VH-VL binders against Probable molybdenum cofactor guanylyltransferase (mobA). Designs and how they scored, part 8

Target 1, 202 residues: Probable molybdenum cofactor guanylyltransferase (mobA), of Natronomonas pharaonis (q3irt2)
Amino acid sequence: MGERTGVIVAGGQSTRMGDVDKTVVDVAGVPLVRRVANRLLAVVDHLVVNCRRDQQERLAAALEGLSPTFAVDEVPDRGPTAGIMTGLSTVETPYAAVVAADMPYLDPELLEYLFERADSHDAAVPRPEEWFEPLHAVYRPEPMAEACAEALEAADARIITPLSSLDHIVIERDAIVEHGSLRSFESVDTPEDLERARERLS

## First folded at step 19 (VH-VL)

Design o6 (from g1 with heavy chain R54K Y102W)
Fold by OpenDDE, last read:
Structure o6 (fold): chain C 202 residues (1-202), chain A 120 residues (1-120), chain B 108 residues (1-108)
Amino acid sequence: as target 1 above (202 residues)
Amino acid sequence: QVQLVQSGAEVKKPGASVKVSCKASGYSFKSYYMHWVRQAPGQGLEWMGVINPKGGWTSYAQKFQGRVTLTRDTSTSTVYMELSSLRSEDTAVYYCARGGKWELEYFDYWGQGTTVTVSS
Amino acid sequence: EIVLTQSPGTLSLSPGERATLSCRASQSVRSTYLAWYQQKPGQAPRLLIYGASSLATGIPDRFSGSGSGTDFTLTISRLEPEDFAVYYCQQYWSSPWTFGGGTKVEIK
């Protein structure tokens, strides 16, 4: 296997959990981001965490022992496209998995499959339904980072914009189910989600 | 059933290297972290390092950094611990221990241990 | 690093008695990341408790763990002859993973 990097995009703000940084909220006694990091780290060689500067200290505490590299956004709140760009800009491996910080059910086996399918392409992106899951995908760091930069310069914060410019393969629902779980894409966005996660992961 | 079977006892001279193997069976090898812990005669347990399921990500105790190397072979379900520049203080029983599934957790299964003796 | 101090070093008891073992951390440890192990002479350690209070599979319920922060306790409600061994606490939250010095439970 080639050398890989995992990038966690954690800089986003929760709109439904108040002033609390949901990335460090305990899920069955474990910070949410740590659950994501543990699973991601299972299939990569390096761990990068993209975040805002004000998050770094508490994320570092939450990820103590994992020794992640932090890719801090110079300008906060530019959306996930900016986070992806910042994170991938620090990556030196041929491919990197990019995942959101709020998916506690991340399936390492699915990520492994995405890495395999990404070979010879700029990206492997799941499409479990009508939409893509770009925050659960594998990318060539340089092309994706550049594409993100261009999109941001054009004031287009949608991840689909940089993705559309890449040589990417789409991983459809059937393949996702065959090699992983659709639960991989389930995020914790609400207090109700959090409670369900606590129940499921206890 | 989960089994971790380690290689046999080793006798080494100071300055030499030793490589201990740990063959896993009875579970999904590619899903679990693997740790190494040693125990000097009559002493307690000492954590040495960990390797992730994929292999390639490792973390070592500072005491062993530069001297210890963990590797794993998925095709043979085997993890290796190599310790170089051996000294008499490295005389101990070395254990591999299964960590968590897709997570850095406690050690639920242990190898039988490998005695490494370093003497001039 | 997080230093775990176990006490007492040796605990002499008779079968049927209650054993209480202490593990004190030099700094706060998440309870989810505290484990207890048993080691008998000539054997590898055996997991007893994880997450400070969760009983490992196959472990008798006479074993129990409690505590949080810096103070953790392993309790054996009623010692069986096979329980005389060395017990170690361990934290696996912060690197390096560290063990306590161990408590030897011996027969009086």
Scores: ipSAE 0.901, ipTM 0.952, lowest interface PAE 0.5, mean pLDDT 95
Fold by ESMFold2, fold request of step 21:
Structure o6 (fold): chain C 202 residues (1-202), chain A 120 residues (1-120), chain B 108 residues (1-108)
Amino acid sequence: as target 1 above (202 residues)
Amino acid sequence: QVQLVQSGAEVKKPGASVKVSCKASGYSFKSYYMHWVRQAPGQGLEWMGVINPKGGWTSYAQKFQGRVTLTRDTSTSTVYMELSSLRSEDTAVYYCARGGKWELEYFDYWGQGTTVTVSS
Amino acid sequence: EIVLTQSPGTLSLSPGERATLSCRASQSVRSTYLAWYQQKPGQAPRLLIYGASSLATGIPDRFSGSGSGTDFTLTISRLEPEDFAVYYCQQYWSSPWTFGGGTKVEIK
């Protein structure tokens, strides 16, 4: 019920589409990352963007007026576990949402539910299909950042490893559909995905 | 049918506050950003701020920061704009305007406007 | 903040004539974060164009918008009596969302 933070993880190599940083590509007149941020801000009070140093100016331009705080990876391309750690290390609210930068259909109703379910636990993590969605989840910042740091020190870059050491609630498909939309997890990865997003969001 | 109905005209003295309501109907109130825009007599349009009715997140133009407060009541689908420390230059018509679904965009529907007059 | 400058301030034309209204931004509104509104006396503004060139629902096709970046135009191909009003452009790229000063289209 207190203040909330949203962390967008924008810094991995998976954010490229050829030579183009897809986080700032227009989707029906709005940069991809801005669509994510707009939806996230429906549920949170503060916006943090994890990115590589070379992205910061472009992301700041794409997010102008939204007052983001940037959490820059000083060692780039260590994967999403490092991005989560870096982003959450800057958070001062009791809970934070962590979302990928390429999910323009992010569902604010589902995020609200995740915040509610995370209460009194370290995390609420959806499993819409066979895999957990750690980049569409709510975490207690310090425990999760520490778990990520420990996984990276053990040379284990798997994004799921930090969750195994946390008190977390898994949100299964039935609960996801009851409280939101599975579309929330759809990402833009290809030119075809981009064209589809342009049609859906226009 | 989308409709935004605002409260009636107000006459205020300098230093007072005014609170204007905007009741929404005909759409999913919590899914759309709501903006406030004012227009002084014979002048153009000036954006004041925006609220997300679901979570209550707000952003204000710097000119109004500290004087304007946007709030909402989701049970009545109503947004409120309160402007404090009124001055004669705050005399204007105040509009609520619906933004995009989950998006900070252009304004597709407007309230009828509320005239606020600040005079001694 | 992004300043929008509209020209001309007043455009005096007869019904049936073509109207061309200009809106210039002090810096890029990216490419298409520009809307146009019509306002008649005593009424709220009405959305005409969004995304620089897309017609809003219920707007006649005699209205069209064009432009990108910093320079935008609104065109009314054949003025009808109900088109005599004030027109505003608005950018929605960067906070604060700003409006141009308006162009009054009046009957000659």
Scores: ipSAE 0.035, ipTM 0.630, lowest interface PAE 7.2, mean pLDDT 89
Fold by OpenDDE, fold request of step 21:
Structure o6 (fold): chain C 202 residues (1-202), chain A 120 residues (1-120), chain B 108 residues (1-108)
Amino acid sequence: as target 1 above (202 residues)
Amino acid sequence: QVQLVQSGAEVKKPGASVKVSCKASGYSFKSYYMHWVRQAPGQGLEWMGVINPKGGWTSYAQKFQGRVTLTRDTSTSTVYMELSSLRSEDTAVYYCARGGKWELEYFDYWGQGTTVTVSS
Amino acid sequence: EIVLTQSPGTLSLSPGERATLSCRASQSVRSTYLAWYQQKPGQAPRLLIYGASSLATGIPDRFSGSGSGTDFTLTISRLEPEDFAVYYCQQYWSSPWTFGGGTKVEIK
């Protein structure tokens, strides 16, 4: 297996949970981001966490023992495209898995499959339904980071913009189900989601 | 059933290296972290390090930094612990211990242990 | 690192008695990341409790774990002859994954 990096994008806003940073909220006694990190670490060699400056300390505490490298956004609140760009800019491996910090059920086997399918391409992106899951995908760091930078310069914060410029393969629903679970893409966005996650993981 | 079978006893000279193997069976090897713990004669348990399921991410106790290397071979379901620059204080029973599935957790299964004796 | 201090070092009891073992951490440990192990002479350790209070598979319910923060306790409600052994607490929250020094439960 080639060397791999996992990038967690954690700099997003938690508007649905008020002023609470959902990335460090306990899910059955474990910080949400730690559940994500643990699973991601299962299939990578290095861990990078993208976040805002004000998040770094509490994320470091939540991820104590995992020794992640932090890729801090210079300008906060520029959206996930900026987070991906910042995170991938620190990656030195041929490929990196980029995942959101709020998907506690991500399946390492699915990530493994994405790494395999990404070979010789700029990206492997799941499409479980009519939409893509770019925050659960594998990328070549340099091409994707550059594409993100260009998109941001054009004042386009949509992840689909940089993705569309890459040589990417789409992993369709059937393949996702064969090699993983659709639950991998479930996120914790609301207090209701959090309670459901606590029940499921307790 | 889950089994962790370690390699046999080793006798080494000071300054030498030792490589202990831990062969796993009875479970999805590629899904679990593996830890190494040693125990000197009459002493307690001492954590040495951990390797992730893929093999490539490791964490070592500071005491062993630079001397210990963990590797794993998925094709043979085997994890290896290599300790270099051996000294008499490294005389101990070395255990591999299965960690969590896709997560860093407690050690639910242990190998039978490998006695490593370092003597001049 | 998180230092775990177990007390007492040795606990002398008779079969049928209640055993209470303490594990104190130098800093707060999340309860979900505290484990207890039993080790008999010449054998590898065996997991008893994980997550501070969860009983491992196959472990008799006379074993129980409790505690939070810096203070954790392993309780054996009624000692059986096979329970005389050394017991270790462990935290697996942060590296290094430290163990306590152990408590030896011996026959009085």
Scores: ipSAE 0.897, ipTM 0.951, lowest interface PAE 0.5, mean pLDDT 95
Fold by OpenDDE, fold request of step 21:
Structure o6 (fold): chain C 202 residues (1-202), chain A 120 residues (1-120), chain B 108 residues (1-108)
Amino acid sequence: as target 1 above (202 residues)
Amino acid sequence: QVQLVQSGAEVKKPGASVKVSCKASGYSFKSYYMHWVRQAPGQGLEWMGVINPKGGWTSYAQKFQGRVTLTRDTSTSTVYMELSSLRSEDTAVYYCARGGKWELEYFDYWGQGTTVTVSS
Amino acid sequence: EIVLTQSPGTLSLSPGERATLSCRASQSVRSTYLAWYQQKPGQAPRLLIYGASSLATGIPDRFSGSGSGTDFTLTISRLEPEDFAVYYCQQYWSSPWTFGGGTKVEIK
């Protein structure tokens, strides 16, 4: 197997969680981002965390012992496209998995499958329903980072823009279910989601 | 049933290297972290390092940095611990211990231990 | 690193008595990441408690764990002859993973 990197996109503000950074909120006694990091780390060789400058210290504390490399956004709040760009710009492996920091049920087996399917392509992106899951996908770092940069220069912050410019293979629902779980894409966005996660993981 | 079976006792001279194996069975080998812990005669437990399920990510105690190497072979469900530049104080029983499933957690199953003796 | 100090070093008790073992951390440890192990002579350690208070599979309920922050306790409600052994606490939150120095529970 080739060398791989995991990139966690942890930047951005959640208006639905108040002033609390949801990425470090405890989920059944474990910070949310740590649950994501543990599962991601199971299938990669290196761990990168993209975040804002003001998040770095508390994320470092939450991920103590995992020794991630932090890719800090120079300009905060530019959206997930900017986060992906910044994170992937630090990656030196042929492929990297990019995941959001709020997916506590991340399925390492599905990620493994995405890495396999990404071979000879710029990206492998799941499409469990009508929409893509670009924050749960595998990318070639350089092409995706460049595509993100171009999109941002064009004042288009949508992830679909850089993705559309890549040679990407789509992983459909049936393949996702065969090689992983749809639960992998569930995120914690609200206090209700958080409570549900605590109940499920306790 | 979960089993971790380690290789046999080793006798080495100072400066040599030792490679201990830990063969796993009875569970999904590809899903669990594996740790190594040693215990000098009459002493306590000392954590050495950990390797992830994929086998490409490792973390070592600073004390062993540069001397210890963890590897794993999925085809044989075996994890290896190699310790180089052996010293007399490296004389100990070395254990492999299964960590968490897709997570860095506690050690729920242990190998039987491998005695490594370093003497001139 | 997080240093775990166990006390007492040796605990001499008789079968049927209550054993209380202490594990003190040099800094606060998330309780979810504190474990206790039992080790008998010539054997590998055996997991007793994880997450500070969760009983491992197959472990008798006379064993219990409690505590938070920097102070953790392993309790054996009524010592059985097979319980005389060395007990270690461990934190698995921060690298390096660290063990306490151990408490030897011996027969009085």
Scores: ipSAE 0.904, ipTM 0.952, lowest interface PAE 0.5, mean pLDDT 95

Design o6 (from g1 with heavy chain R54K Y102W)
Fold by ESMFold2, fold request of step 21:
Structure o6 (fold): chain C 202 residues (1-202), chain A 120 residues (1-120), chain B 108 residues (1-108)
Amino acid sequence: as target 1 above (202 residues)
Amino acid sequence: QVQLVQSGAEVKKPGASVKVSCKASGYSFKSYYMHWVRQAPGQGLEWMGVINPKGGWTSYAQKFQGRVTLTRDTSTSTVYMELSSLRSEDTAVYYCARGGKWELEYFDYWGQGTTVTVSS
Amino acid sequence: EIVLTQSPGTLSLSPGERATLSCRASQSVRSTYLAWYQQKPGQAPRLLIYGASSLATGIPDRFSGSGSGTDFTLTISRLEPEDFAVYYCQQYWSSPWTFGGGTKVEIK
């Protein structure tokens, strides 16, 4: 099996909790993004972090010792489609996992399965409920980055639009539960979510 | 009943290499980071590096970069530490130590230690 | 890298006395990314305290830890004969993971 890259999408609106950057908030003594990175590194060889320029110093501090490469958005807050494009444009491995920075329960066994299912396709994307999870998926970097660029040129920032032009495999709920945990998709968005994560991960 | 069992003592000449094994049992080997720490005679503890045994990701202290290599064999639940270009100051007891489940943090279980002596 | 300075280097006390061991970090370990270990001659280190103040499983409650940021303390409320050993602090915030130089607690 060839080398793998993990891309953490840390930029954009979903990374704020009030006026603070939630990606670097402590969850039981470990920054949120670092919990995601620790789990991602169980499955990948290289770590890429997509972020806004104003986050880079904080993220570098939170990820000290993990040797991340930063993929900085030239135009901030264009949504996750832009973040995926920017992150994947730096990837040189055949496949990359793309995950959000706020999912501290990221399941390495599920990611392993996604890499397996992506083989010979452009993407493996979970659908645990009614919606796809494009920020918890494995992609072939070039086709996905091109599809994202195309969607952004058409002024269609919806994160699911690039998938329609890819040869992708959908991983349905039954397969997700068989090969991992639905908790993998849980995010920290509110102070209540943060307190729950602190209790679960302590 | 977590157990980390290391290979036996080694005597080496300067310039040689040594490879120390650490066999894990009693837990999910692939789920926990494994660290290596050494201790020179009469001295304190020095962290050398870490490996994630599932994917093989490693990170090393800069002092050892280029001389230390951590590997693993998931079929035998064993991690290996190889140190090359040995010098007399590499004489130490070498420990493997288990880190957190998917977490880079403190060390809850330690191997018994492997004495490596480097002398002419 | 974060340097941990332990003091004193040696603490000579009698059984039943209270031991106080200090660990100071050269920069913040982001509040509580600090562990304490005990090491007896010929043995591997043993985890005592993690998160600056949380007692590891199976460790007697005469051991306690406190502090945050840069200043940390390990306290042994009443020394038992088995407590005469070397104690190390360790930070796990910033790579490389570093240890203090140790405090030897020896019988007076």
Scores: ipSAE 0.055, ipTM 0.648, lowest interface PAE 6.4, mean pLDDT 89
Fold by ESMFold2, fold request of step 21:
Structure o6 (fold): chain C 202 residues (1-202), chain A 120 residues (1-120), chain B 108 residues (1-108)
Amino acid sequence: as target 1 above (202 residues)
Amino acid sequence: QVQLVQSGAEVKKPGASVKVSCKASGYSFKSYYMHWVRQAPGQGLEWMGVINPKGGWTSYAQKFQGRVTLTRDTSTSTVYMELSSLRSEDTAVYYCARGGKWELEYFDYWGQGTTVTVSS
Amino acid sequence: EIVLTQSPGTLSLSPGERATLSCRASQSVRSTYLAWYQQKPGQAPRLLIYGASSLATGIPDRFSGSGSGTDFTLTISRLEPEDFAVYYCQQYWSSPWTFGGGTKVEIK
């Protein structure tokens, strides 16, 4: 298997916690997005960060030394489907991981498994409970970016809609637990989540 | 117990290459970043680069770009540092050092060091 | 790259005295991305302090670290004979990871 890319989706309104951009707040001395990037870099060769223009300087500072490429949304706040499209449009490797910027427990062993399962398919997408996790998945970049573009043109910006047109394999809970940890999907959404992450990652 | 055991001393001529090994034991090799640091005689410490042994991602100090290559063999839990186009200024003790678990952090365990001498 | 300047270069003291070592960064290391190491002749460095102020495992509490941003201090409250060594600070915020030039703590 060739080189790999990891795409962090950091844009959109969901990256705020009150008036604070949660992607750059410190979790035990390390910015939230940097914890995600460090774990991604255990599995991928190239790092792409999708963001709004107003985040770029802060994200560049938080990711100093990791050599990220930025994929900036031309039209901000179109939701995660637009962020995935923008990020994957810059990818030249055969497969890319797409992960949210707020999952500091991202499990490199699970990501490795997702890359392996995506082989010969358009996507490998986990379903740890009843919902797919499209922002913790591996995609073939061009098919997925095209599916996202089509969904956005049809005014259907739901993140799950692009998957319906892809040859995707679903990674169910049993396989997730066998090859990684369910903590991989835990996000930091509230101040309570942030304090728990600080204790766990200290 | 965590242990990093490096290969033995090397004597090289200018223009040659050297490859130093660092064999890890006592911990989950693929979960920790591995760094390389050198120290010229009577001098301080100089960071050369880092590798993630699981995926092989590397980052190098600009000074060594194009001359240093870090690789690993996960089946033997070994990291390799190769330095090419050697000069007399490359005479130093070379250390491997364990970084953080999937984190780019400080160095908690160090190899014993490998002396590389470059002379005509 | 972030340059770390340590002072003094040499600190000549007697056992039982307090040692104060300084490390100044050319730009902020975010907050506390700063470590201290001890090195004795012929040996690899040993981690003393991480996160500017946290003691590494097995390091006695006579060692302490403080500081944030650009100015950092290592203090040895009461020097023991085994503490005479060279001490290095290191930042791990921005690549390349850089070390200070060292402070040699020697017997007067």
Scores: ipSAE 0.032, ipTM 0.624, lowest interface PAE 7.1, mean pLDDT 89
Fold by OpenDDE, look of step 19:
Structure o6 (fold): chain C 202 residues (1-202), chain A 120 residues (1-120), chain B 108 residues (1-108)
Amino acid sequence: as target 1 above (202 residues)
Amino acid sequence: QVQLVQSGAEVKKPGASVKVSCKASGYSFKSYYMHWVRQAPGQGLEWMGVINPKGGWTSYAQKFQGRVTLTRDTSTSTVYMELSSLRSEDTAVYYCARGGKWELEYFDYWGQGTTVTVSS
Amino acid sequence: EIVLTQSPGTLSLSPGERATLSCRASQSVRSTYLAWYQQKPGQAPRLLIYGASSLATGIPDRFSGSGSGTDFTLTISRLEPEDFAVYYCQQYWSSPWTFGGGTKVEIK
């Protein structure tokens, strides 16, 4: 199989976690983003981290030893579509996995399957329930980045907009369960989520 | 039972290359990072590098950058360490060591070691 | 790189005694990324402690680890004859991964 890149989108605001950047909060002694990075890095060749400028130093420290490439948003708080665009714009491999920074249960086996299914398509996107998981998906970098750019220019920051313009294959619940776990999509958004994560990953 | 079995002792001339193998068994090979550590005679342990489960991502100590290459073959559950431009100072026992499952962490299992002797 | 300095270089003790080994880091190491290994002559190292204080599988509970920041300690509560060996601390937080110089625990 071809060379792959992993893109972590970390630029989101953690409003429910107070003033703490949840991406670097410890989960059983490990920064949240590092758990995501370790799992993602298991199945890719390169690691990219999208973030705000003010996050970069903290994320770099949290990812010490992994030597990721940072794709910094020029304008902050433009939503995940902007983050995806910025991250993918730095990718030179045929395909990249895009994942949110707050999913510590990321399943490398599921990502492997997504890369396989993405072949000959612009994207492979899971749909575990009624909605897509575009921040746990595999994309061709150039088409997706361009689609994101167009969506943003049209003042539409919804990820579904660029995705709908791509030749994408949908990975349904049954296939997800067969090749991975639904826990892969669980995020840490609240202090309660964090405690659960600490207990689970201890 | 987790096992890491390394290839046999090597004797090389300065300037040559050596390729040591580490065959893994008893666990999900495709899920674990693999590290290499060497130990010169009477000296301490020295980390050389790591390779990810997929086999496409590596990280090397700066000291070995440009001379060491880690590869892995999933079909045979084997990891390889190739060291080029050998010097007398490269005489050491070389160990493969299993890292974490989808984690870059400590080394819980070690190969038996491969003695590499570099002598003119 | 993070330099780990172990002390003492050699520790001479008798069976039954308590052994305290020190590992000092040149800069702060996240505690969950500090390990201890035991090595006997002619053998590969064996993991004893990970995450500074977690006992590895199959390791007797006479071994314990503690510490944070720059100072870490391996303790052997009661030395057994088989415990006389060289012990290494290791950090796996920052690249490159680094080991201490080792402490040799020998029979007095």
Scores: ipSAE 0.887, ipTM 0.945, lowest interface PAE 0.5, mean pLDDT 95
Fold by ESMFold2, last read:
Structure o6 (fold): chain C 202 residues (1-202), chain A 120 residues (1-120), chain B 108 residues (1-108)
Amino acid sequence: as target 1 above (202 residues)
Amino acid sequence: QVQLVQSGAEVKKPGASVKVSCKASGYSFKSYYMHWVRQAPGQGLEWMGVINPKGGWTSYAQKFQGRVTLTRDTSTSTVYMELSSLRSEDTAVYYCARGGKWELEYFDYWGQGTTVTVSS
Amino acid sequence: EIVLTQSPGTLSLSPGERATLSCRASQSVRSTYLAWYQQKPGQAPRLLIYGASSLATGIPDRFSGSGSGTDFTLTISRLEPEDFAVYYCQQYWSSPWTFGGGTKVEIK
């Protein structure tokens, strides 16, 4: 079990809730991204935040004291595949977790399991329902970053396309429930989600 | 019932090291950040650092960087604080304090304190 | 580093009186990232208030907290004999976590 990095992908257009950048909105007194970072740091040694340049100052303020490294997208808003590529390109550890910035219930026990299952593979990717969760997964940085680059060059920005070229293991629902909580995948997308998170995380 | 039980008082000479233990019980040890705080005689409280017992991530106050080391043993639910190159100014009561569940927050439970005296 | 300044240093009052303790931060603790602790001689601190105004488990409602940003207040509406102690504020927004210098509430 070597050193580990956690990458938070914060730079996509999906970080908006109406006109507001939800990554820095308070959830029971703590910025959303900080809740994700606090939970991620239970399992990793280094924190990387992928973001747009216009977010960097706000994210740095929200993450004060946690010593994040920023991986800024020079060409903004090219979707999550570009964010993953940019974030993983800065990683020097053998494995990194990649998580979205809007999942305040991120489960460190499940992440630990993903790191364990990723060993000897290029990726461990959950499938709690019908779809893979590429923004809640563990990757070997170089193979995944290259796969993302190839997908973007081929004008195929679908986030699942890079996985087809990787030696990956899929973590199915039964294993997820055994080793963590399905709530780990819940995101804050709406005002109702935000209010629920505020009640739950007090 | 949450309990944090620290090791007993210690007397040390300048230049030595001290290692204080904090054994946790009554809760999920790996799920809560653990902080260390000291209090010199007649003075207030001073934060030293924090450890996540699950993964071992640590962060230290700049004043103690290079002299303090926090470690844990998950099999015994114990956190350790080691302070090296002791000086007379390090004479204090040292507390472990439980932080939030996977959150860097306020301290809801405290150990009883360990008196460390540094004298010639 | 955020410096917390508590006032007064000592507050001499009788049982039944109202105590008002102040804590001022050198810069914003965002909004309400402030806690209050009580410490009696020979004992570890005890959490009273978190989030500037939320009562910790088991703390009687004669304790209340208020404030936001840089200016915070702890109020004890009616002092009981067991309330004579030292009180500390603490911010938990920015590392290092810092404490105020304390306010001693003592019997007049």
Scores: ipSAE 0.079, ipTM 0.673, lowest interface PAE 5.9, mean pLDDT 89

